# VHH binders against q7z443r523to685, part 1

All scores and structures are predictions.

Target 1, 163 residues: q7z443r523to685
Amino acid sequence: TSLNMSTHQLTITVNVTSLEKSLIVSIDPDSPLLMTLYLGFQYQPNCTHFHLNITLPKDKVWQKDEEYTWVLNPEHLQHGIGTYYITAVLSERQEGAQQTPSLVSVITAVTQCYYWEIHNQTWSSAGCQVGPQSTILRTQCLCNHLTFFASDFFVVPRTVNVE
Unless a header shows other numbers, all headers, positions and changes below count from the first letter of the chain; antibody chains are not in Kabat numbers.
F, E and O are the ipSAE of ESMFold2-Fast, ESMFold2 and OpenDDE, as the mean of both directions, binder to target and target to binder. V2 is 0.75 times the mean of E and O plus 0.25 times the DockQ between their complexes.
[cut] stands for letters that were removed.

## First folded at step 1 (VHH)

Design a1 (framework vhh_6fv0_2)
Fold by ESMFold2-Fast, scan of step 1:
Structure a1 (fold): chain B 163 residues (1-163), chain A 122 residues (1-122)
Amino acid sequence: as target 1 above (163 residues)
Amino acid sequence: QVQLQESGGGLVQPGGSLRLSCAASGFTFSSYAMYWVRQAPEKGLEWVSTISGSGGSTYYKDSVKGRFTVSRDNAKNTLYLQMNSLKPEDAAQYYCARTVYITGSGYEYDYRGQGTQVTVSS
């Protein structure tokens, strides 16, 4: 039944006001917790009705803080500006008994890839996408152009991800 | 599930040649600039070469210019580094990489493979 999951789900509401930035959703459970997140636009999603989903924690991450982070690029927010709902459903097959956390923290942030366009002396995001290794404090930028000078140094603009 | 797998390293004498390969999977390879970086024992990571997604632009560390050539085959999702006139200073573990921008740190290399070892001696 539909009420079977009421004790094993979390609903997150996000008001998207711009499609120029990527949304970072970070879940911070007290202990390891298998879950599936479902995304809906202007409706609360579930396991049978959703726009996008992801299973957390992620496998084969570069850093531990990526494990419970979902990166939603503008292409994933394709229904436009408005209210998005995320339902997190706990897996019934948790690793180890008694791992249901008493507290789960949720952090959301928005981010964008910027680089200094030397020719025009301006900031640009053209040709770059926010990558899946991004977190609330780190933005992975995947670019289809050269982002470094032809040297052993990195001269790049810094992007401050402040909420 | 981004994967990068390097191969082609080995032992060569000074002046010798090697061709390194990097097999990429799990992302749209042709859409991303690719990098070769290396790490010698007891030294930090050194950038060696960069190639744009289309292959139209290439950049090289000054000490390898004229000796190394980076190229890519987007149909095969493979990156290459042709190394000629190898010197003892080129001995290192070679990795292929994409980049990631870390807020507060700047751009960093995203390398996932074990690398391929290049040894230059006698």
Scores: ipSAE 0.000, ipTM 0.175, lowest interface PAE 13.0, mean pLDDT 73

Design a10 (framework vhh_6fv0_2)
Fold by ESMFold2-Fast, scan of step 1:
Structure a10 (fold): chain B 163 residues (1-163), chain A 123 residues (1-123)
Amino acid sequence: as target 1 above (163 residues)
Amino acid sequence: QVQLQESGGGLVQPGGSLRLSCAASGFTFSRYAMYWVRQAPEKGLEWVSTISSGGSYTYYKDSVKGRFTVSRDNAKNTLYLQMNSLKPEDAAQYYCAVSYEITWGGSTYTDYRGQGTQVTVSS
């Protein structure tokens, strides 16, 4: 998709059917773009009316692919199952590309950390959560248990279509 | 630094076969379970297979059971995925992955993936 510099805005629609997974929103601009993302539940958000926001690119990242990625855990999707709208608003202050149109690719995915629980022969997410340094290529898992790490420990990211 | 490099993808007709490889470095490969995940265009990331650290246990997504075989060579730090009877639904970017603790002595783990290898299934 292209961002229209005259409006400085684009909208992403996400249908959330489960609160057991984290939503990953990745924006890949053709050149560096300063933007703010706003989240709304069942309404299209803007800079004065929104549920949550984030400014991209992130300035404190472990890996470069985190710069334009927003991780929304179930606790952030607190209005429950339904349609969420994300509005991306380009900042008036840009160092890079300010020409029309600016090209932007948008990818949304859902993910969760699962580990193989050897004693019960089943997959479990207990004691793990998806971390804020996650991307569509790499899932950060924050786990409170290390006992399975020295054995056949598995952490499997699973991503499904949001629709 | 953990590095994973996939190879072996390509274009194949339905019913064809491909063998994917993943060269791992930067961690003690033989101590970690490894897995294959894939992502089709405009779709989410999907788990495909897992192999235990010693290779004794393997697990597969239901739709690939009997067609895909995961294996590993711990002496060569290499993971493999043999894909037989490929279907159009198998077309995707394939990644190998490992999770390991990224902060020394901490409780934080990251699934590291390579840049992937593209598998296209079409006539």
Scores: ipSAE 0.006, ipTM 0.168, lowest interface PAE 9.8, mean pLDDT 73

Design a11 (framework vhh_6fv0_2)
Fold by ESMFold2-Fast, scan of step 1:
Structure a11 (fold): chain B 163 residues (1-163), chain A 126 residues (1-126)
Amino acid sequence: as target 1 above (163 residues)
Amino acid sequence: QVQLQESGGGLVQPGGSLRLSCAASGFTFSSYAMYWVRQAPEKGLEWVSTISGSGGSTYYKDSVKGRFTVSRDNAKNTLYLQMNSLKPEDAAQYYCAREIYVTLSGGTYSYEFDYRGQGTQVTVSS
């Protein structure tokens, strides 16, 4: 879904129901936009009150589609299951010849890395984590013992409010 | 400062043997599984073999089972691939890798590396 980012910020609301999976947040603008994302648990974060933040687009990426993707692993969702809020604030100091207003697509999904554990004849996530180069099109799996990898991918419901 | 450096490639006749080596530095070698992958001209990367950090578990691509043997010497930070009964279809540039990233695009899995060496070429010709 496309949204108008001509306002200074938008807030994404996601209900996290499991801490076994990583949350993938994609905010894909139709033209480059410098923005900062803030994460809050059970509250709407801002630049002075937040749990975690990230500046987008990312500057050290393998693929272009990583530039506007934030990967939140279970270690980043330390407050547990419940409602998380992400506030995206447009920088008033846009770099280069950037255009506003701009349309953005917001997608939230969960993903997890698995490997086939031959001894127990089952899929396991032990010793694997989802890497920061993950996107809605690919899951980066960082595993410490393993062969035969797979990942899952589920789009999760979210609410987006613009202000 | 992770570095991986392959060696041991060359020209061999069908049915011949080569032993590849990969010298690793800049990380705790024994803590990571290591991979051999290859790329033939105008083909994608193909997984060949994996060995666990301890060396206790090894895995092979079906087409190389019984012909290739992966091993490691953790005291020397070195990974090996013994290749026997080489076939023309084994001709490729061979890379060692530490961290493999798996992607699914259009129903096809592909492998991307966080760290891999520059590779060593294996040619099989009469």
Scores: ipSAE 0.013, ipTM 0.221, lowest interface PAE 8.2, mean pLDDT 77

Design a12 (framework vhh_6fv0_2)
Fold by ESMFold2-Fast, scan of step 1:
Structure a12 (fold): chain B 163 residues (1-163), chain A 123 residues (1-123)
Amino acid sequence: as target 1 above (163 residues)
Amino acid sequence: QVQLQESGGGLVQPGGSLRLSCAASGFTFSDYWMYWVRQAPEKGLEWVSTINSGGSSTYYKDSVKGRFTVSRDNAKNTLYLQMNSLKPEDAAQYYCAKGTIYVRYDSSGYTYRGQGTQVTVSS
């Protein structure tokens, strides 16, 4: 979906049902938009009360589509299974004279990296994790062994409120 | 957009042969490991064969070793599966799938695979 986000914040609500997969949060504006995302478990976070944050767009990206994607691995979802809230707050200091409202697309998905294990002839996720260069178009797999990889990808339901 | 198009399936008698093809487009085919998977009616997805990006390494499910041969033509962006000595147990929908350190997805957000090609083995 696309939302008009010029002077408002938005809150994304996602129900995490498994800690075996990484959560991908994509907030993709149609023009550059400086924002900070805050993560809360079982509560709506804000700039003074949150347990994780990130500033978007990201620096040091391999491809431009990474700039507005937040990858939350199981280590980041420390509170376990349940409802997570993400609040996106626009920066007062936008780069350049931005007077035209931006349209923002919000997608949430889960993914996990697998490799083929020859001895057992099955897929395994052991020794692999989803990397920060992952997006809705690709999964980066970071493994501690040399092998070939595959991943799954599932879009998960979310609710979005513009405030 | 990543596109995979399987073909070559059909009806064959036990002991017969079929050659499956998978035409790939929308990505640099020569950079990716490719695999064949199959799904029999009312059963789960089953891995059949894998080939690395250059074609120098191939892997097979134990039950198809010596009967199936996977190959690829990177100049034609095409993956093949030569199936010999087909058994009734080989009857399934066969799918071509892409594997790599970076997995691409179709526009719906699902893990990309083709529509499949049906293989039936009967007298």
Scores: ipSAE 0.006, ipTM 0.121, lowest interface PAE 9.3, mean pLDDT 76

Design a13 (framework vhh_6fv0_2)
Fold by ESMFold2-Fast, scan of step 1:
Structure a13 (fold): chain B 163 residues (1-163), chain A 118 residues (1-118)
Amino acid sequence: as target 1 above (163 residues)
Amino acid sequence: QVQLQESGGGLVQPGGSLRLSCAASGFTFSSYSMYWVRQAPEKGLEWVSTISSGSSYIYYKDSVKGRFTVSRDNAKNTLYLQMNSLKPEDAAQYYCARWLGESTYDYRGQGTQVTVSS
């Protein structure tokens, strides 16, 4: 959904029910916004207390839709299953600067790389990792073998707060 | 339609070098990870190398590691494989391939033949 970010931050709530898939967090602002995302497990993170962070837009990307996408693999969700909170904080050039209200859409999805196993006639994820160039529209698969692939993803329910 | 056109193969003596090229068209080349695969006579397809869309992640088959270098030029829609210190075991038809997110690897070219013998 679309949210107004006039307060310099917003919070995204993600309920992680499985560590077998990667989480994709996509922020789609109506105009370019420099922001930092902080990840916390069972608490709302901030700039001094967080598990992981990322600054968006990403500086070095090969596809435009990667600029505001954060890929969190199961290895990054180290606290296991449960509720994760993401706080997005707008960067300020200087103290007291007036912020222009921005409309922001937030999408979360989970994905995994699947390939066809010829001997078993089934799909498997063994030997593959979801790559950092993944987006909600395209899953990058980094695999140590060659075979047929399929992407699987679906939207994870979320709660987002604004003023 | 997706087109992948391989070139640069030929006859080379053991220890020689070849540079393979793959010209891509019909899709946004810079958005896809690419593979080099090969097939020797009477054998199945064998994976050789992978390069991610931005060249940040590169992988090689153990037997070619240190001898082969994969690279890409997204502005030219071209994938390359520099092959040094070629061995008779490297003789094969070489193909470039594209990963498709919804189900499949795509082999559109006829490949380029590499023969190692003198």
Scores: ipSAE 0.000, ipTM 0.138, lowest interface PAE 13.9, mean pLDDT 73

Design a14 (framework vhh_6fv0_2)
Fold by ESMFold2-Fast, scan of step 1:
Structure a14 (fold): chain B 163 residues (1-163), chain A 123 residues (1-123)
Amino acid sequence: as target 1 above (163 residues)
Amino acid sequence: QVQLQESGGGLVQPGGSLRLSCAASGFTFSIYAMYWVRQAPEKGLEWVSTISGSGGTTYYKDSVKGRFTVSRDNAKNTLYLQMNSLKPEDAAQYYCATYSWTIEGSRGYFDYRGQGTQVTVSS
């Protein structure tokens, strides 16, 4: 998806079919680009009418790929199953050189945290939340418990791409 | 920016003690579980210990249980590992880490950004 320089905005459409997983929105601009994302349910949001917003790139990230990633947990998708719209609005105060036309790649994915539950011999997501440092390639899991085999077993998170 | 910095390693004789520290910055330390992992020169990465965000829950590798104690000070953004009765098999580079996983392979792994601190046990 290309960023429209005449309106300085980009619209992303996401069909949410389940509230059991977290939505990850990843934006990859060709050059650094200060923007604000607005979330709307069943309507196209703007700076005066939206459910949630975030300014990108993010501050205090672990890795560079977190800078343009927005993590939306089920509690953030308060209006339930349906079509969500995200409007990305370019800031007039860009850092660095004069702003130039930018190509922006957008990836949306869903993810969930799973751990191996020894007592039931199965994978479970109970007591875990997807964290804000998650990306398309890495899921951060924030759990109120830990279930590992002491010698050499680690949890493998699962991700699903929904386009 | 997120940063983890380990310290407190050194050379100790078998039966000795060391206290490792991990200074964290750039994220809300108190809400994240923290881990100690280690790697000996000719061995793979080993999980050693875990502590919950609040510090109320801890877990240990069987071979270190009763000898190692993990703790944290959320006011100071610092993680600790008290190591007692050290054995030659405990010699390794020790790292602190948090919950970060890749989807590659059949097992997840801890992602850590610290340089680690070296623990040597020799007589």
Scores: ipSAE 0.005, ipTM 0.149, lowest interface PAE 10.8, mean pLDDT 72

Design a2 (framework vhh_6fv0_2)
Fold by ESMFold2-Fast, scan of step 1:
Structure a2 (fold): chain B 163 residues (1-163), chain A 122 residues (1-122)
Amino acid sequence: as target 1 above (163 residues)
Amino acid sequence: QVQLQESGGGLVQPGGSLRLSCAASGFTFSNYAMYWVRQAPEKGLEWVSTINSGGGSTYYKDSVKGRFTVSRDNAKNTLYLQMNSLKPEDAAQYYCAKYRVEITSGWTYDYRGQGTQVTVSS
């Protein structure tokens, strides 16, 4: 992971080496900033050429730390392993003064939901995916089976940042 | 070190009742959902019941719903399973279990005790 920033843009480079885990991208601004993120595979995306986008801060979040976090599951990384580029473009329609500092911290992490599958006596992520309310400090696991996991299957471990 | 110690099993006739207990130590018990699983001879592990960390949500295998009740006492670090109207098919070694996910390592584990034997026969 590396980043390069110009007046209204930030480019993040992420090397994806496995499609077994979800990528979490956290952009923590020093003050509230309206921005749109664009995802490209093997090219630097922009507002007219991208694979996926998201507008931040996210609306209707459960926790405030979710507002500037983008969760990219393996199904979102459909072009396979390799280098992905994320371009963050600041909106010119900020609620505050035009001179709001464009200071951000960028953290990327990888995570996955696993469970012990009793029938097959093995670890599996089948039937579970990393949810959109995940952050670098907390992974939301959305599972279509209730055999072992109750509603509070949230673990807040020490998360390692991937650069 | 995670330690789980089950007790309360025994021999009972069909229609009888037993109460299982699980004493937990080595972790913050009140932060984790807990599970009861069982294994009959020459069969795989079978999930029986789940209770969330606060005790307010419980889930059961269909075949035991209405007959079994899971509960917990977080002040005593103890998990319980009340088993009523026992059937021969309920005979098994019963384990309490804790599942753990370490997101940073990508590893998961299940911790179980030695289990407690439940036999249903005359």
Scores: ipSAE 0.000, ipTM 0.112, lowest interface PAE 16.9, mean pLDDT 71

Design a3 (framework vhh_6fv0_2)
Fold by ESMFold2-Fast, scan of step 1:
Formats: sequence, C-alpha cells, structure tokens
Structure a3 (fold): chain B 163 residues (1-163), chain A 118 residues (1-118)
Amino acid sequence: as target 1 above (163 residues)
Amino acid sequence: QVQLQESGGGLVQPGGSLRLSCAASGFTFSSYWMYWVRQAPEKGLEWVSTISSSGSTIYYKDSVKGRFTVSRDNAKNTLYLQMNSLKPEDAAQYYCARGSYTIYVDYRGQGTQVTVSS
C-alpha cells in the first residue's frame, strides 16, 4: 500500500459493532509524514467537515510506535455503532527534505483493559481506561488501582483507498 | 515482541520446595513490575506475587506469605519464585507476567506445572 502525493489523502473505513471496546488506528509510513486524520460517521470527512481530528506524528510519546497511532475510546465514537470513515490528509509542509510518496500500511484493531481482581477471582475492567500510549501490539491501561492487567483485542486489517 | 519462559516446576511431596524461574526477552526487563500467577483446574487464575522493577516493593497472596519468596535478577532478565512448605492447594500451572501501573500484561507462555502429591 502506497500513499500518492498527488492526492494528498487516503480513506480508512471502520465498521464499529460495539461501544464496549476502544478503537486503535495505526498508520505505518516508510518515511516520516506529517498528516491530519479526520473522523466522520456515515460520511467521508474532510478538513472542513469532521467529528474529530488528530495531527500525526504525536510528539509526546514513550515509544516510537505510538507516533502514528490514534486511540478512539467509546466516548470518541459519539454516534454509536455503525460505519466510521477516517480521511488522512498530508500536510503541504513536510518535515525534513522528504519529497517522494511513502509506502503506508494501515491497520485497525479494538482493545480493552482487563485486570485480575483478587477478591472475586475474576477478570474485570472496572476502574481502567485504554490510554493514549496504546498500539495494536500493546494496550496501555490507566487504572485507579495497582494490580496486573491483561489486554483483549481483535485485529482487523483495513484497506487504504486513495481518492 | 514480549517473550516469557517459565521453568522449574515438578512433582514434590507436601512440605517440599521448588524454585521457579522466568526468563524474559523482547523488552527492558528492569523497567517493569513482574507478577507470578497460577491456575488450578478448579479455581481459575490466582494472583500469587508482585515485585517492583527495582525489587524494593513486594506483595504476596495471604495464603503464601512466609512460604514463598519472589526475587529478580535484572542483569540476567530473570524472575524467580522460591516456594517452601508446599501444600496440596499450591498445585497449579504457574505463569509469570509482565506489567506496571499503566502498561499491558502478557503471559501467553505455557507456564510451568507444580504438582504436590504423596
């Protein structure tokens, strides 16, 4: 999968079937690309019409693989279950001397936090949220208590459409 | 990717001892809190012990206090569980797990089996 600089965008389609889990959108460019992602529900968003946006790469990350990952918690999926569209738009002013189109991989996944609750001898998500340092390979759990956690996630490879 | 490999299980009589080891790779071991958990067929997963990244903070399940000792060797990327005065109720598959206050826990290894029987 190649991102074409002549179009300056790509579209990702996500079918959300449950609001109990967080959505993770991961973009892996072959070279650094400054981009903005726009989220729309049941429509293709653009820079003037969208529900949410994020600029990538993120600048406050613990590990490099977080730089191009967008974490969307249930609170961000405001319109409920259904089809969401994400449009990624390349900035006209790229960092460094990069001038050629990059090969871009896109994957979406869903995840949630579970921890072992000693008192009830079971797994629970109570008091935990999926954090912004999460990736498709690793789930950050932000909890109001100290304990150990497990993650449960389903990986859904997604096609990237250049329009 | 994170890899955790448990070893040291076996068959012992009640009152016996075993030392479990967990070899870690694929991450900076010295930066993570580590856990021992176990699963007996009837009881489901049970937390057994926790040790902080430096080794200075340690917690135990009430039923193993005074009998089990967790430790770690950050230079060798290895976690240990010394088990003394083993009881039949300690029989289980033992797993090590990586975790911290805010970070993913992964224990997908097969674990190491501990059997306590006469």
Scores: ipSAE 0.000, ipTM 0.108, lowest interface PAE 14.9, mean pLDDT 72

Design a4 (framework vhh_6fv0_2)
Fold by ESMFold2-Fast, scan of step 1:
Structure a4 (fold): chain B 163 residues (1-163), chain A 119 residues (1-119)
Amino acid sequence: as target 1 above (163 residues)
Amino acid sequence: QVQLQESGGGLVQPGGSLRLSCAASGFTFSDYAMYWVRQAPEKGLEWVSTISTGGYTIYYKDSVKGRFTVSRDNAKNTLYLQMNSLKPEDAAQYYCATEWGSSYRFDYRGQGTQVTVSS
């Protein structure tokens, strides 16, 4: 979905059903937007009440498509399974900004690194972590062993509300 | 009722091109991200491409990058996939899909259109 950010914020709702996968949140503004995202578990966060935050776009990225992507590993979803809320708030220091409506698209996905484990004849994620250079469909796998990896991918239906 | 109708498939030689179309109805097309997925004989469903609601964010499966181009025309409620430099491994039934509700899977695939690549 595309949202109008005229209210200075938007809310993304994500239902987490597994703590074994990483959540990828991709924001796609139609023009450059400096924003801060806040994460809350079972409540809508704001700038004074949140569990985790990130400022976008990211600097020092390797590829352009990383700059508006937030990678949330299982360790960041430590409150368990359930509904997580992400509130995105526009920064007051936008360069060349004007108070006009902007369209923003949001895509969420889940991913995890897997390798085939011959001993148990199954796929395993042991020894692997999803890295910060990951994007919604390009998973960076950081593993402590050498083998070929695969990642599973699901696009999570998104619910995005303008508050 | 959500309806998706794919077209444009056919038989092509390796290195050839095809343009697939997906006509959408029964929902507000411009409010939803769209997907191309494919399924080869005796294989599972495989994601190919994603395009955001306004067309600003586009992602491709690694093996099709530089060869396939996804686009959409919200005024015509139509999704497209331009396929160039087709390889035998691209032979599959191609489906368009959208996202609905809260799930971790692709929903509302159409009937599909068959792409065959043979010499």
Scores: ipSAE 0.000, ipTM 0.138, lowest interface PAE 16.9, mean pLDDT 72

Design a5 (framework vhh_6fv0_2)
Fold by ESMFold2-Fast, scan of step 1:
Structure a5 (fold): chain B 163 residues (1-163), chain A 121 residues (1-121)
Amino acid sequence: as target 1 above (163 residues)
Amino acid sequence: QVQLQESGGGLVQPGGSLRLSCAASGFTFSSYGMYWVRQAPEKGLEWVSTISGSGSYTYYKDSVKGRFTVSRDNAKNTLYLQMNSLKPEDAAQYYCARLIYGTSGWEFDYRGQGTQVTVSS
């Protein structure tokens, strides 16, 4: 799914039903786009009213697919369960030649880290946190007893609409 | 079809060395972190080591740290585990694996028979 960003912004609605998992927000533009994402709880945020933001693409990444990914751990969703709104605003200062209108794909997903616990012979999430280098294609797991990278971390993605 | 084939095991004396290999096929090898896991007779699976897709990041079980070195050759689709200063506690069947989301949730995707490491005097 592609969305038209010729309106200079788009709004993403996410229903958070559990704080046991991390939220992954991935933007996949058809060409490089400078943008800022703003997070609001139960209201549509903007550049003057929000509780968290991030500027994309990220400039120091290990893998290319990290550039347009925002990882929101339970501690970042401090208002609890409910409806979160994300507003993505295009910067007017784009790098290089830019095509307009631009198409972007937006994927929101939830993820959690697991490790194999030999004594119970089961998967456990205890002592693990989803790391900031995570993407929809892979989850970085930071564990107090083990650090490792998952290959493919696929959860049910959610589609979004332009306002 | 995803295939992983281990080799390089054998019998060594305590303090000896072995190098294990894992030949991978059927997927884009360089895009996946890879794992070495082992299973001693009558015991469960135990994680040993992890290497990132690029090879830039490596992680080890505390008891093997400083003795084992994981590496990979992405051009040859091959994963390696260099094992030095082997101890009787290291004796096990060794498998290479990747982490996947299966029907039971997260699990190690290990295939093939593995390669046996025996350490005895």
Scores: ipSAE 0.000, ipTM 0.167, lowest interface PAE 12.7, mean pLDDT 73

Design a6 (framework vhh_6fv0_2)
Fold by ESMFold2-Fast, scan of step 1:
Structure a6 (fold): chain B 163 residues (1-163), chain A 123 residues (1-123)
Amino acid sequence: as target 1 above (163 residues)
Amino acid sequence: QVQLQESGGGLVQPGGSLRLSCAASGFTFSTYAMYWVRQAPEKGLEWVSTINTGGGSTYYKDSVKGRFTVSRDNAKNTLYLQMNSLKPEDAAQYYCAAGYTVRIYSPTEYDYRGQGTQVTVSS
């Protein structure tokens, strides 16, 4: 999906149906865009009223594809299941000139780390957390035990509005 | 006093390569982020690439990712653009530019900009 970010603000609506998985929010602009994302539960957040925020692109990344990815674990979605709103605000201090309008692709997905638990003959996520270096294409698993595991990828239904 | 002088343009066939250079003088090159921008016939200025002051962070327009590589040599006050797998759509006048901040809404808003070097892609 590609979106026109002409109003300097973008609202992403995410319906969270389970707290057993982590939410991945990926923004892929057609040129570098400095922005701040704000998270709200059942309300549209802004710079003064929000639950969590992040500035993108991220610095101190291991791989380039992490720069515009926000990982929200169940602990970050502490209001439970329901509708979350993300407001992206474009900074006026941009690095790199771009023709207006700017094209921005937004993808949301869910993921979780699973490992095979021999004792119970089943897949388990216990003792593992999705890490901040995760992207749409790969899941970083931070586990308090060493074992073999697999990760799931699912697309979360979303609505995006350009305000 | 401030000068940015581009070179390295020319005629190349589709799939070919060119290396552009930009020689900077009259300012402290190492303290400026540098930019490559281009203008095709009858079109506006288009941002192509950005490199930070130290050269460790680079950014590219999506249509040139994987084909173009920007680099800089602060000791020589020189900016480079290596262009591989050139396409007809890459034909344009290429300019280097310098600035601390480049506004996304004004591709002409740089502290300094050169005179450009012409890149033509045809058989």
Scores: ipSAE 0.000, ipTM 0.095, lowest interface PAE 18.9, mean pLDDT 73

Design a7 (framework vhh_6fv0_2)
Fold by ESMFold2-Fast, scan of step 1:
Structure a7 (fold): chain B 163 residues (1-163), chain A 119 residues (1-119)
Amino acid sequence: as target 1 above (163 residues)
Amino acid sequence: QVQLQESGGGLVQPGGSLRLSCAASGFTFSYYAMYWVRQAPEKGLEWVSTISSSGGYTYYKDSVKGRFTVSRDNAKNTLYLQMNSLKPEDAAQYYCAKDTYWGSYIDYRGQGTQVTVSS
């Protein structure tokens, strides 16, 4: 889904039903856009009232598709299960000769890391967290051990409103 | 047909060096991050090193930092691990592993190459 960001901001709505998984938010603009994302729980955040923020594109990435991806681990979802809102605000200091209306696609997904635990003969996520280099195509698993593991990737329903 | 073939293992004295190679085929090597993992007898798999798809970023297990260097040659579809100042604790079967996308295992290793450290 493409959205016109000529309004200088947009809102993304995510329903979180489990705190055992990480939320992946991916923005795919049709041209480079400097923006800040703000996270709120049960309210629409702005630049003066938010829980967490991130500026995109990221300053340091290994792969191009990481530039506009925000990884939110359970510790970032401090208010528990429920509806989270993300407000994306365009920077007035866009890099470029002119401010052109842009189309963006937004994808939200949830993921987690599992490994096979031999002693209990079951899958476990203990000692692992989803890393900041995760994308919609790849889950980075940061574990204090390495054994047989799998990642589960789930796309959550999303609603995106342009103000 | 994805294939990974490790080589370069052997017997060395403590303090010695070895260079491991992993020849990859059946996939676009330059698109994937690669891993070195090892397994000693009666122990689980242990992560050793990671290298990004471009080779621009590397990560190491704390106990091997400064002694091991991972690198890759994307033109030759080959992954390397240079091991210096080897310790008895480094003795293991060494495997290379291909990164996978969501819903898959990362343990796509070959047959491995044995590293023994003793006099």
Scores: ipSAE 0.000, ipTM 0.153, lowest interface PAE 13.6, mean pLDDT 73

